# Miniprotein binders against q53ft3: the designs that were tried, part 155

Target 1, 195 residues: q53ft3
Amino acid sequence: MFGCLVAGRLVQTAAQQVAEDKFVFDLPDYESINHVVVFMLGTIPFPEGMGGSVYFSYPDSNGMPVWQLLGFVTNGKPSAIFKISGLKSGEGSQHPFGAMNIVRTPSVAQIGISVELLDSMAQQTPVGNAAVSSVDSFTQFTQKMLDNFYNFASSFAVSQAQMTPSPSEMFIPANVVLKWYENFQRRLAQNPLFW
Below, E stands for the ipSAE of ESMFold2; O stands for the ipSAE of OpenDDE; V2 stands for 0.75 times the mean of E and O plus 0.25 times the DockQ between their complexes.

## First folded at step 17 (miniprotein)

Design ra7 (at its last fold request DockQ between E and O 0.48; V2 from the best seeds 0.68)
Fold by OpenDDE base, fold request of step 18:
Structure ra7 (fold): chain B 195 residues (1-195), chain A 97 residues (1-97)
Amino acid sequence: as target 1 above (195 residues)
Amino acid sequence: SDRRALIIKAKMAARWLRLALELARQGNTEAAKAAIEFAIRLLRRIEELATTPEEEEIVEQAIEAAQEALQLLEQGKPDEVEEILQEAIELLEELIQ
C-alpha cells in the first residue's frame, strides 16, 4: 500500500504493519538523510474519507524515540516529500504509535504511517518545516539557479573601454542577459511550470 | 476511550468494506481482497475492544461476512460479494449506533 524512498537508496515497498492501522519503514543511517518521500503504491487506495498521517521517529541522545508528525498522504495527494534533516533536533509531538516494540538501533529512524479518518487528520498539526512542497522547492531551486547564473555571468561584465581586443570572440551585451533574466523571472512567477 | 476507539475503528472498517465493494464491482479483485483484509484486521481489534456480548456478536458476524466475501473473491465470484459486504457494513453501522 505504501512506499518510502530516500535518494540514493533502494525504494521500500514493504512496510511493516505494526497495527491494524499502522505501518512502519525503517531508515538506517538516518543522520545522512535530508529528505524522504512517502507515497502510495497505487495498489489500493484509501477508502473514502480516510488518509494517512506520516510520522518520523528518531532516537534521542538517551535512545528514547522522538516522534514528529511530518504531514499527510491521501488519495488526492498520494505522495509527499519531507525534509527530516532539520527535525533531528526538534521536539517530540503527540503520536499514535505508543511504545511500540520496534527494534531500534541508534542509527535507525522510522517512518510511521497511521491510516486514519480525514476528520481526525484535520485536527493534527504537522511540524512546520517538514513538508516540502514540490512546487515550492522547484521554484526556490529555479530562483537560486537563475540568481547564481546571473551573478556568475555578471561577474565577467566589462565596459567596452575595459575590453581586451579579441576579434575571434563573440560578445553578448550584458543587457541581453539581464532582459532574459527579467523575462524568465516574470514567466516563472506567473507559472512555475511554463516550460 | 476504548469506546471511542471502537467506534472509530468500526467506521474505518465500514469504509474499507465499502471500498472493497466498489473495487469488486470494478473487477479489481486483488485490491478488493486487500481492502477486505484491512477491514478484517480492524474488526479483530474491535472484537478485542468489545465490552458487551451484543457487540461481540455483531463483530463476529461482520468478520464472518467479510471472510465469506474474501472467499468468494478468491473463487472468482465478485458478483456475489455485494450482498455479503453490504451485510457486514450494516452490522458495523449497527455497532456505531
Scores: ipSAE 0.767, ipTM 0.926, lowest interface PAE 0.6, mean pLDDT 88
Fold by ESMFold2, fold request of step 21:
Structure ra7 (fold): chain B 195 residues (1-195), chain A 97 residues (1-97)
Amino acid sequence: as target 1 above (195 residues)
Amino acid sequence: SDRRALIIKAKMAARWLRLALELARQGNTEAAKAAIEFAIRLLRRIEELATTPEEEEIVEQAIEAAQEALQLLEQGKPDEVEEILQEAIELLEELIQ
């Protein structure tokens, strides 16, 4: 139902369901991540009157999870870009001379999605300074998202000799996805905000 | 309270079942099954929250109806799920009252 994308990484499309209404994506090496996109895959919408609250979790100094509300995804806003660079445990400032021999094992942060009634979501306030991405960040991220989507979809391409017939299902020729991708890239290069 | 939490979960389950009904009408059987599965998970949680015999009976009937709808979809009978999904929705609406 949900996807999670970080620039330069493979898209995650298989959220771990941890409760009847909660889904999680793991983010290893989270200290290198500045932005995360959470989006609906389009396979199933939210029911009318429902949506998703999106959280970021990182382990504190004791290894305990700290959860922060980033914002929301809904049928009307099915994808959102969240800035997390100011929300994670930062790199420590070193005193003027440093023992640079400090080994830190990266821990795994998480993106959580809580599926809720819209009126319950209206009572929640995201953490301040979850930033709306800049146009430059939006364009770069959008291009990487397009590349990732195309590579993902094309990885399922099969020849007719490899295809299992399924006459009750609709199929899309792989070239249709390629044409859409090329057209979208062309339009994005002309106007990053054409959409 | 458990009653307030039960009502919230029942509202959510009913909305998942209404979505399942719409998806089944559109012929999207796979998505309809997924929506029913979400509703069943909520119904199991509602069963844990139920504190009266009346609540327990309604939830059990709603679970049975939702499971039958899922079975009909798995049997390739999407035209036959509308009445039983509507029955499950009405049980949840009764539970909310």
Scores: ipSAE 0.729, ipTM 0.904, lowest interface PAE 0.9, mean pLDDT 78
ESMFold2, look of step 17: ipSAE 0.703; ipTM 0.901
ESMFold2 (binder alone), look of step 17: mean pLDDT 87; pTM 0.881
OpenDDE base, look of step 17: ipSAE 0.616; ipTM 0.870
ESMFold2, fold request of step 18: ipSAE 0.723, 0.700, 0.655; ipTM 0.903, 0.896, 0.884
ESMFold2 (binder alone), fold request of step 18: mean pLDDT 87, 87, 87; pTM 0.878, 0.878, 0.877
OpenDDE base, fold request of step 18: ipSAE 0.755, 0.757; ipTM 0.924, 0.924
ESMFold2, look of step 19: ipSAE 0.692; ipTM 0.894
ESMFold2 (binder alone), look of step 19: mean pLDDT 87; pTM 0.880
OpenDDE base, look of step 19: ipSAE 0.652; ipTM 0.885
OpenDDE base, second read of step 20: ipSAE 0.714; ipTM 0.908
ESMFold2, fold request of step 21: ipSAE 0.707, 0.720; ipTM 0.899, 0.904
ESMFold2 (binder alone), fold request of step 21: mean pLDDT 87, 87, 87; pTM 0.879, 0.878, 0.877
OpenDDE base, fold request of step 21: ipSAE 0.760, 0.760, 0.759; ipTM 0.925, 0.924, 0.924

Design ra8 (at its last look DockQ between E and O 0.69; V2 from the best seeds 0.63)
Fold by ESMFold2, look of step 17:
Structure ra8 (fold): chain B 195 residues (1-195), chain A 97 residues (1-97)
Amino acid sequence: as target 1 above (195 residues)
Amino acid sequence: SDRRQLIIKAKMAARWLRLALELARQGNTEDAKAAIEFAIRLLRRIEELATTPEEEEIVEQAIEAAQEALQLLEQGKPDEVEEILQEAIELLEELIQ
C-alpha cells in the first residue's frame, strides 16, 4: 500500500506490518539520510475518512525508540517529502507505536505509518521543520520514479551479438526508451504539472 | 479505555468494509479481498478489547460475516458479497453505539 524512497537507494515497497493498522520501513545507516519520500503505491486507497500519520524513529542514548511525527499522507495528498536530518536530536512525542517497535541497533531508524481516522489525525502536531513544499516534493518524486524506470529498462539491454534468435519475441530498440526518457524529462522540467 | 479503543477500531473496520463493498461492485476483486483482510485484522483486535458478552457476540458475528465475504470472493463470486458485507457493516455500527 505504501512506498518509501531515499535518494540513491532502491525504493522500498514492502513495508513490515507491525499491527493491524501500522506499517514500518527500516532505514539502515540513517545518519547519512537527509530526506525521505513516503507515498501511496496506488494499489489500495485509504477508505474515505481515513489517512496515514507518518513518523520517524531513531534510538535514544538508552537504545529505546524515539518517535517524531513528520506529517501525513492521504488520498488527497498521496506523497510527501520529509527532511529528517534536523530531527535526529529531538525528543519523543506521543505516538501510536509504543513498545511494539523497539529499535535496538543505533544505526537503523524507521519510518512508521499509522492508518487512522482523519478526525484523530487533525489533533496531532508534526515537528516543525520536517515538511518540504509540495511542488518540490512532487517534482523530486517524479524524477526519482522516472530514473528508476529508465535504469530498470536499461538493465535488459543487449547488443545484437548477444541476441538469440526467437520468432516469438518482439524487440524495441534501446534508443526508443532513451528518447522517451529524455523527452519526458524535458517536459517535466518545463512544466512539473503538465499532466 | 478499552471501550473507546473498541469504538475507534470498529469505525475503521466499517470504513474498510465499505471500501471493499465499493471495490467489489466495480469488479476489483483482489483489492476488495485486501480491504476485507484489513477489516478482519481490526476485528480480531476488537475481539481482544471486547469486555461484555454482547460486544463479544457482535464482533464474532462480524468476523464470521467478513470471512464469508472473503470466501465468496476467493470462489469467484463477487456479485454475492454485497448482502454479507452490508450485514458486517451493520454489526459494526451496532457495536459503535
Scores: ipSAE 0.613, ipTM 0.869, lowest interface PAE 1.4, mean pLDDT 79
Fold by OpenDDE base, look of step 17:
Structure ra8 (fold): chain B 195 residues (1-195), chain A 97 residues (1-97)
Amino acid sequence: as target 1 above (195 residues)
Amino acid sequence: SDRRQLIIKAKMAARWLRLALELARQGNTEDAKAAIEFAIRLLRRIEELATTPEEEEIVEQAIEAAQEALQLLEQGKPDEVEEILQEAIELLEELIQ
């Protein structure tokens, strides 16, 4: 039903069902993890009016689990990206996993998914800054990348008068770069996934 | 409270059974079975939360219905599960009232 992805690691598609409505993925070496993607496998959907609350759990200095609500997945939003790097020193929140005997090792964190009624989920407040908007974040990333490239390229711009002949080098007019940038931005704005 | 949990889980179980019914109608037997299995797990929890003989009886009947539906799906008889699943859903609705 659920998958979990950490960059640079194999995708996990076999969550441990720890209760009738709860699933857990283990995240070894969690200190090196910045982002986690939780997604539905596309097999069995949530029943109507239900979704999944996604929690992150890590051991505190005493080895006790600290749980934090990251966000949600639903049929309408079947995947979500969460930034967990900044949460590793955060405060715990109320969670539904407290009574479950989950085997933990000191270096292993967990992603927990609680299958719940949407009405109940609406009453919960995720920790701040954990949820990364996929489309918006991608757009922002792309925009930043483009800006970075443009700034970089522009830093090498010289006037015709300043040009030193270099027969071995090809030159691209700055206006061409600008036009490309503008066109790319337009396409991005129209469809962030145009590529 | 236990009562609140019972009601919540009953609602969830009913939703899973409704999904199972729809999946069965669509010919998605495997996912229908999975949905029923989810419902059964919830029903078992509800059984533990039940406090009256009437509640226990309702839950037991719902479990039996769900199991029968599962068996029928395993036998390749999805057309026969609709009535049974509907019965189970109605039982759960009674429990929620």
Scores: ipSAE 0.597, ipTM 0.859, lowest interface PAE 0.7, mean pLDDT 86
ESMFold2 (binder alone), look of step 17: mean pLDDT 88; pTM 0.882

Design ra9 (at its last look DockQ between E and O 0.70; V2 from the best seeds 0.64)
Fold by OpenDDE base, look of step 17:
Structure ra9 (fold): chain B 195 residues (1-195), chain A 97 residues (1-97)
Amino acid sequence: as target 1 above (195 residues)
Amino acid sequence: SDRRRLIIKAKMAARWLRLALELARQGNTEDAKAAIEFAIRLLRRIEELATTPEEEEIVEQAIEAAQEALQLLEQGKPDEVEEILQEAIELLEELIQ
């Protein structure tokens, strides 16, 4: 039903079912993990009106598990990316996994998925900055890239008075670059996947 | 409260059974079976949460119905599961009232 992906690691498609409504993935060497992707396998969907609450658990300095709500997956949002690197020193939250006998080993964190009614999920508040929108991230990346390019190109801009003749070189007017930039931004804003 | 937990799980079980019914109608027998299995696990938990003989009886009947449906799917008889699953759903709805 669920998969879990960490960059540079093999995809996990076999969650441990620890309860009638709860699944767990083990994440060894969790200190090196920045992002985790949780996704539905595309086999059995959630029943209507149900989804999954996604939790992260890591051992604190005393070896006790600290659980944090990362976000949600649903039939409408069958995958989500979570940044967990900044959470490794965070405070714990209420979680449904407390009564479960989950085998813990040092350096191993866990992703927990609780299958719940959507109404119940709506009452829960994920920890801040954990959920990463892929679309937003792409847009931000693209914008930064564009800004970087524009800044770079503009740094070479000179007035005609400052130009030295170089017959072997072709020049692009700065206004052309600006126009391109503006057009690209417009297209990006309309559809981040316009390309 | 235990009663609240019972009701929530009953709602969930009913939803799984409804999904199973739809999957069975679509000819997706394997996923239908999986959905029923989810429901049965929830039903077992509900059985533990039941406090009255009436609740226990309802849950037991729902489990039996779900198991029968599962068996029929295993036998390759998806057309026969609809009535049984519907019965189980109705039992759960009674439990939720």
Scores: ipSAE 0.619, ipTM 0.868, lowest interface PAE 0.7, mean pLDDT 86
Fold by ESMFold2, look of step 17:
Parts: sequence; structure tokens; C-alpha cells
Structure ra9 (fold): chain B 195 residues (1-195), chain A 97 residues (1-97)
Amino acid sequence: as target 1 above (195 residues)
Amino acid sequence: SDRRRLIIKAKMAARWLRLALELARQGNTEDAKAAIEFAIRLLRRIEELATTPEEEEIVEQAIEAAQEALQLLEQGKPDEVEEILQEAIELLEELIQ
């Protein structure tokens, strides 16, 4: 019913159901993650009057999971981007002996989704800096996709002198990709939702 | 309290069954079955929260109705589930009151 996406990783679409109303995605190597996208797959919607509260957890200094409310997904807002980098760092380390004393073990955080009545969700307050503005979040996500595509396509560029004849293959001049990139950047700056 | 938690879960289960009814009417049998399965999981939790014989009887009847609806959908009989789903929904609404 839900998906979970981290930049540079494969999308997760198989949540673990851990209770009648709770679903979880594992996030290995969570220290490297700054943002997570949580979205509805579009297979089965929430029933009318229900939605999902989205939580983040990581082990505290005792190894106990602490769940922090990030925000919500609903039929009317079926996807959201959450910043998690600030939630897992204090002004020091989570370890009593400091960061240099940490045993290096695999670390796994979790994204949890709790399916609830909308009335119950309205009484909850997310961590204040976890949810990003939808416009800023869309722009940031889109910019990362643009950079990724451009860098990938550019890595295959060859000069005309380096080309081998291949009449069965279709080619696109590199400047077409650059022009597309520049035009998309301009349109995104004017209206992040222009599609 | 257990009664307050029971009422919340019953409201959620009823909403899942109403979604299942609409999906079945649209011919979306697989999603209707999934919605009923969500409702049954909530009903099992309600069974644990029930404290009176009346509550226990109502939730047991709702589980039986939801399971019958699920079986009819598995048999390819979506037109036959409407009355059974509506019965389960009415039992849950009685439980809420």
C-alpha cells in the first residue's frame, strides 16, 4: 500500500506489517540519509476518514527504538518528503563516550506508518523541522533527479572524432541533452509544478 | 480505557468494510479482499478488548460475516457479498453505540 524512497537507493514497496494498523520500512545505514519520500502506491487507498501518520525511529543510547512523528500521508496528500538528518543528531553524539568511541556495527533506522482516523491525526504535532515545504521539497527532489540524469548521460559522451559508425543505432547530440537540462531548470525555477 | 480503544478500532474496521463494499461493487475483487483482511485484523484486536458478553458476541458475529464475505470473493461471487458486508458494518456500528 506504501512505498519508501531514499535518493540513490532502490525504491521499497514491500512494507513489513508489524501490527493491525502499523507498517514499517527498514533504512540501513541511516546516518547517510538526509531525506525520505513516503508515498501511497495507488493500489488500495485509505478508507474515507482515515490516513497515515509517518514516524521515524533510530536506536537511542540504550538501544531502545524511539518513534518521532514526521508528518502525514492521506488520500489528498498521497506523498511527502521528510528531512530526517536533523532528527538523528544532537549537539553531541548519541553514545555516552562520544562519537570516537562508537562501535561500528550495521545501523538500521525505520520509517513507520500508522493507519489512523483523521480525527486522531489532527491532534498530533510533528517534530517541527521534519516535514519540508511541499514546494521546496518538490524542487529539491526534482533538482537532484535532473543532476543525476545529466551526470549519467554525460558520462557516455564521446566527441565526433571518437565515434564509430553504427547505422543501426540512434544517437542524440550532447547539446540536445544540455539544452533540455537548461530549459527544465528555467521552468522549474518559474513554476516547480509546471508538468 | 478498553472501551474507548474498542470504539476507535471498531470505527476503523467499519471504514475498511465500507471501502471493501465499494471496491466489490466496482469489480475490484483483489483490493476488496485486502480491505476485508485489514478489517479482520482490527476485529481480532477488538476481540481482545471486549469486556462484556454483548461486545464479545457482536465482534464474533462481525468476524464471521467478514470471513464469509472474504470467502465469497475468493469464490468469484462479488455480487453476493454486499448483504454480508452491510451486516458486518451494522454490527460494528452497534458496537460503537
Scores: ipSAE 0.624, ipTM 0.871, lowest interface PAE 1.3, mean pLDDT 77
ESMFold2 (binder alone), look of step 17: mean pLDDT 86; pTM 0.870

Design rb1 (at its last read DockQ between E and O 0.62; V2 from the best seeds 0.72)
Fold by ESMFold2, last read:
Structure rb1 (fold): chain B 195 residues (1-195), chain A 97 residues (1-97)
Amino acid sequence: as target 1 above (195 residues)
Amino acid sequence: SDREELIRLAERAALKLEMALQWLADGDPEFAKRIIEYAIRLLREIEELATTPEEEEIVEQAIEAAQEALQLLEQGKPDEVEEILQEAIELLEELIQ
């Protein structure tokens, strides 16, 4: 029903269903994760009047799970990006997972999704600054991808004096890559959705 | 005290109205409506705790603003509610002082 994405990792589309209305994704090596994307796959919508409360859980210094409400996904907003980098030392909050035995491995955090009534979700308050605007997150992700591409491509740059003859290879002048990078950044800053 | 509880409820109501604004901006007016409905319930509790004429008038105006926002959302006019909810939030901030 749900997917979970962390930059640089394979998309998880097979949540562990720990109850009829509760789903969990494992996040190994969670200390290096700053953001997580939670989204509906589109195969099964929430029932009418229902939505999903999204939680983050990590083990504290004593190995006890700490759960924090990140925010929500609904049929009207079926995806969300959550910042978790500042939450790994926070205090727990009220959550619906406390009565269940969920298997946990050291250095593994979890994303929990609880299907709940929208009226109940409306009364819940996420931890501050966890939810990230979809426009801002697209811009940040796209900028990071642009920087990564430019740095990768430029790492292969050679001067004409350094070139080895390779007549069967096609080459692109480094200036073309730089021009593209600068133009794309300009357009992205003006309109993140220009593409 | 009753004043301290009134302030806690007003802070929570203002937070909920800010959340409703965010959910409207994210394009989900249905969830925003439910958040506003909850905020109105908090405002009704504030109304029962209010003891001064200033407190009573502020909370009454905040309720009227939140109810108007719900009516506009029911009419399919989410773009028109931002200023109304901001007014309600400012009223609650006055109440907290």
Scores: ipSAE 0.735, ipTM 0.901, lowest interface PAE 0.8, mean pLDDT 81
Fold by OpenDDE base, look of step 17:
Structure rb1 (fold): chain B 195 residues (1-195), chain A 97 residues (1-97)
Amino acid sequence: as target 1 above (195 residues)
Amino acid sequence: SDREELIRLAERAALKLEMALQWLADGDPEFAKRIIEYAIRLLREIEELATTPEEEEIVEQAIEAAQEALQLLEQGKPDEVEEILQEAIELLEELIQ
């Protein structure tokens, strides 16, 4: 039902189902993790009127789990990005996972997903700054990518006087790149999901 | 005290309405509706705690705004909801001052 993605790591699609309505992913070496993506696999939707509460658990100095509500996933928003790097020193919150017989090592954190009623989820308050807006993140990523490309391409720009004959190479005028960049930015600004 | 509870609830209601705005932006009006419905329940509790005509008026206006937002969502008009929810949030902020 769920997947979990950490940058630079293999995607996890096999959650440990600890209850009928509860799923857990292990995150080894969690201290190096900044962001986690939780997503529905698309195979099984939430039942009508239900969604998923997403929790993060890390061991405290005593090895005891500290749970924090990161946010939610729903059929309407089947994926979410969470920043967890700043949460590793936070206070624990109430969680539905209770005492789980999960083998824990000091370096392993967990993502827990609890399938709950939307009405119940609506009453819960995630920890601050954990949820990253998908739209904003995408826009920022795209903008950075565009800027990176433009800067890269521009670094190779030469004047006509500086050009050396290279019959085997094709050249693109810098103005074409600029026009593309401007057009893309315009489209992105109008609709970040224009494709 | 009743005043402290009123403030606590108002802060919570404002937070919920902000959450609703975020979930609308994320493309899930269904969950946003659920959040707004809960916020309305909070507002009703606040209404019961109000002791001054000014507080009563502010809370009533916030309830009306939240209800209008909910109706618009039910009508499939999410684009018109943002301003109304923002107004409700501002009303709640005024109540807390």
Scores: ipSAE 0.786, ipTM 0.931, lowest interface PAE 0.5, mean pLDDT 87
ESMFold2, look of step 17: ipSAE 0.672; ipTM 0.884
ESMFold2 (binder alone), look of step 17: mean pLDDT 88; pTM 0.888
ESMFold2, fold request of step 18: ipSAE 0.693, 0.708, 0.696; ipTM 0.885, 0.892, 0.889
ESMFold2 (binder alone), fold request of step 18: mean pLDDT 88, 88, 88; pTM 0.884, 0.884, 0.886
OpenDDE base, fold request of step 18: ipSAE 0.775, 0.770, 0.777; ipTM 0.928, 0.927, 0.929
ESMFold2, look of step 19: ipSAE 0.700; ipTM 0.893
ESMFold2 (binder alone), look of step 19: mean pLDDT 88; pTM 0.887
OpenDDE base, look of step 19: ipSAE 0.775; ipTM 0.930
OpenDDE base, second read of step 20: ipSAE 0.772; ipTM 0.929
ESMFold2, fold request of step 21: ipSAE 0.730, 0.727, 0.715; ipTM 0.899, 0.899, 0.896
ESMFold2 (binder alone), fold request of step 21: mean pLDDT 88, 89, 88; pTM 0.885, 0.887, 0.883
OpenDDE base, fold request of step 21: ipSAE 0.777, 0.773, 0.773; ipTM 0.929, 0.928, 0.928
ESMFold2, last read: ipSAE 0.718, 0.721; ipTM 0.895, 0.896
ESMFold2 (binder alone), last read: mean pLDDT 88, 88, 88; pTM 0.881, 0.885, 0.884
OpenDDE base, last read: ipSAE 0.773, 0.770, 0.777; ipTM 0.927, 0.928, 0.929

Design rb10 (at its last look DockQ between E and O 0.58; V2 from the best seeds 0.68)
Fold by OpenDDE base, look of step 17:
Structure rb10 (fold): chain B 195 residues (1-195), chain A 97 residues (1-97)
Amino acid sequence: as target 1 above (195 residues)
Amino acid sequence: SDREELIRLAERAALKLEMALQWLEDGDPQFAKRIIEYAIRLLREIEELATTPEEEEIVEQAIEAAQEALQLLEQGKPDEVEEILQEAIELLEELIQ
């Protein structure tokens, strides 16, 4: 039902189902994690009138779990990016995972998803600054990715006079890359979700 | 005190309306609708705590704005909701001052 993605790590698609309506992902070495993406796999939607409350749990100085509400996912918004860096000093909130004996190692945090009524979710208040604006973040990410690619590719640009014959290699003119970049930028500006 | 509770509820209602705006932007008007409905319930509680005609008027206007926003969402006009919700938020901010 759910996936969890940390940058630089393999996607997790196998949540531990700890209850009928509760799912947990383990995040080892959580201190190095800045952002987490939680998303629906698209196999099973939320029931009508229901969504998911997304929680983050980390061990405090005493090794006790501290749970914080990060935000929500719904059928209408099936994915969300959460910034978890900086939450390590936050106060714990009420959470639906309290009765679960989750074996925790000190270096492992957890993402918990609780399937709840939208009306109940509407009454909850996520911790501040955890939810990253999806549109802006995606646009920024895409822009950065494009810039990075363009910069990378352009760094290899050589003049024809500087080229040495390499029959085994294919060459792409820099102008083609630029044209692609410009076209992509235009499409992105028109519709950030054009794909 | 009743005044303290009124302020607390007003802050919460404002926060919820801000959340609704965010969820409208994120493309889930259904959830935004649920948030607005909850905010209206909070506003009704505030209305019961209001002691001055000025407070009563501000809360009433905020309720009307939130209800209009809800109606627009039900009509499939989310683009027109932002300004109205912003007005409601501003009214609540005035109430807190």
Scores: ipSAE 0.776, ipTM 0.927, lowest interface PAE 0.5, mean pLDDT 87
Fold by ESMFold2, look of step 17:
Structure rb10 (fold): chain B 195 residues (1-195), chain A 97 residues (1-97)
Amino acid sequence: as target 1 above (195 residues)
Amino acid sequence: SDREELIRLAERAALKLEMALQWLEDGDPQFAKRIIEYAIRLLREIEELATTPEEEEIVEQAIEAAQEALQLLEQGKPDEVEEILQEAIELLEELIQ
């Protein structure tokens, strides 16, 4: 019903079903993981009025699981990206998995998905900064690409005194690149999808 | 104390309205509606704790805004909801101060 993807790893599509309404993916070597994508495979939708609460579990200093609510997936938003790099020292929260999901090794964490009523999910509060919105991700990526281009182009800047004649080459004044950078930032802030 | 509980409820309600806005932006008004319904329940608890006319007026206006947002979602008009929920969030921030 669900898939789980970590960058640089094979996608997992065979969740452990630990209850009629609860599914788990193991994440070995979880300390190297910064983001996890949870998604519906598309074969079985949630029943009407239901959705999925997504949890992250890691072992505490005693080897006991600490569960944190990351966010949700629904039929209307069937995939989500969660940032887990900042959660590995977080405080646990109430969760529906009980003792069924005991982590027995310090290097293995889990992603848990609990199928629940939308009304129940609406009352739950995810840990801060776990869910990455699609707009925020696009804006962050675009800003990084913009910064990368500006820094790259600026690294080739020379003064007119440093220029050598090269009649077969074309040059762009450095202020044109800066003007482009500033205009692009302005347009992105007005409408992240202006393209 | 009642004031401390009022502040905690107002912070939670504001968070829920922000969450609803995110879910509207992501294209799931069904779940956003459920979140707004819960936020209204929190606002009614705040109304019971309010002790000053200013607190009562602020929470009443926040309830009216959230109820209007819910009505627009039930009419299939999610694009008209953002400014209304932002107003409600600003009212709750006044209450928290």
Scores: ipSAE 0.640, ipTM 0.872, lowest interface PAE 1.2, mean pLDDT 80
ESMFold2 (binder alone), look of step 17: mean pLDDT 88; pTM 0.884

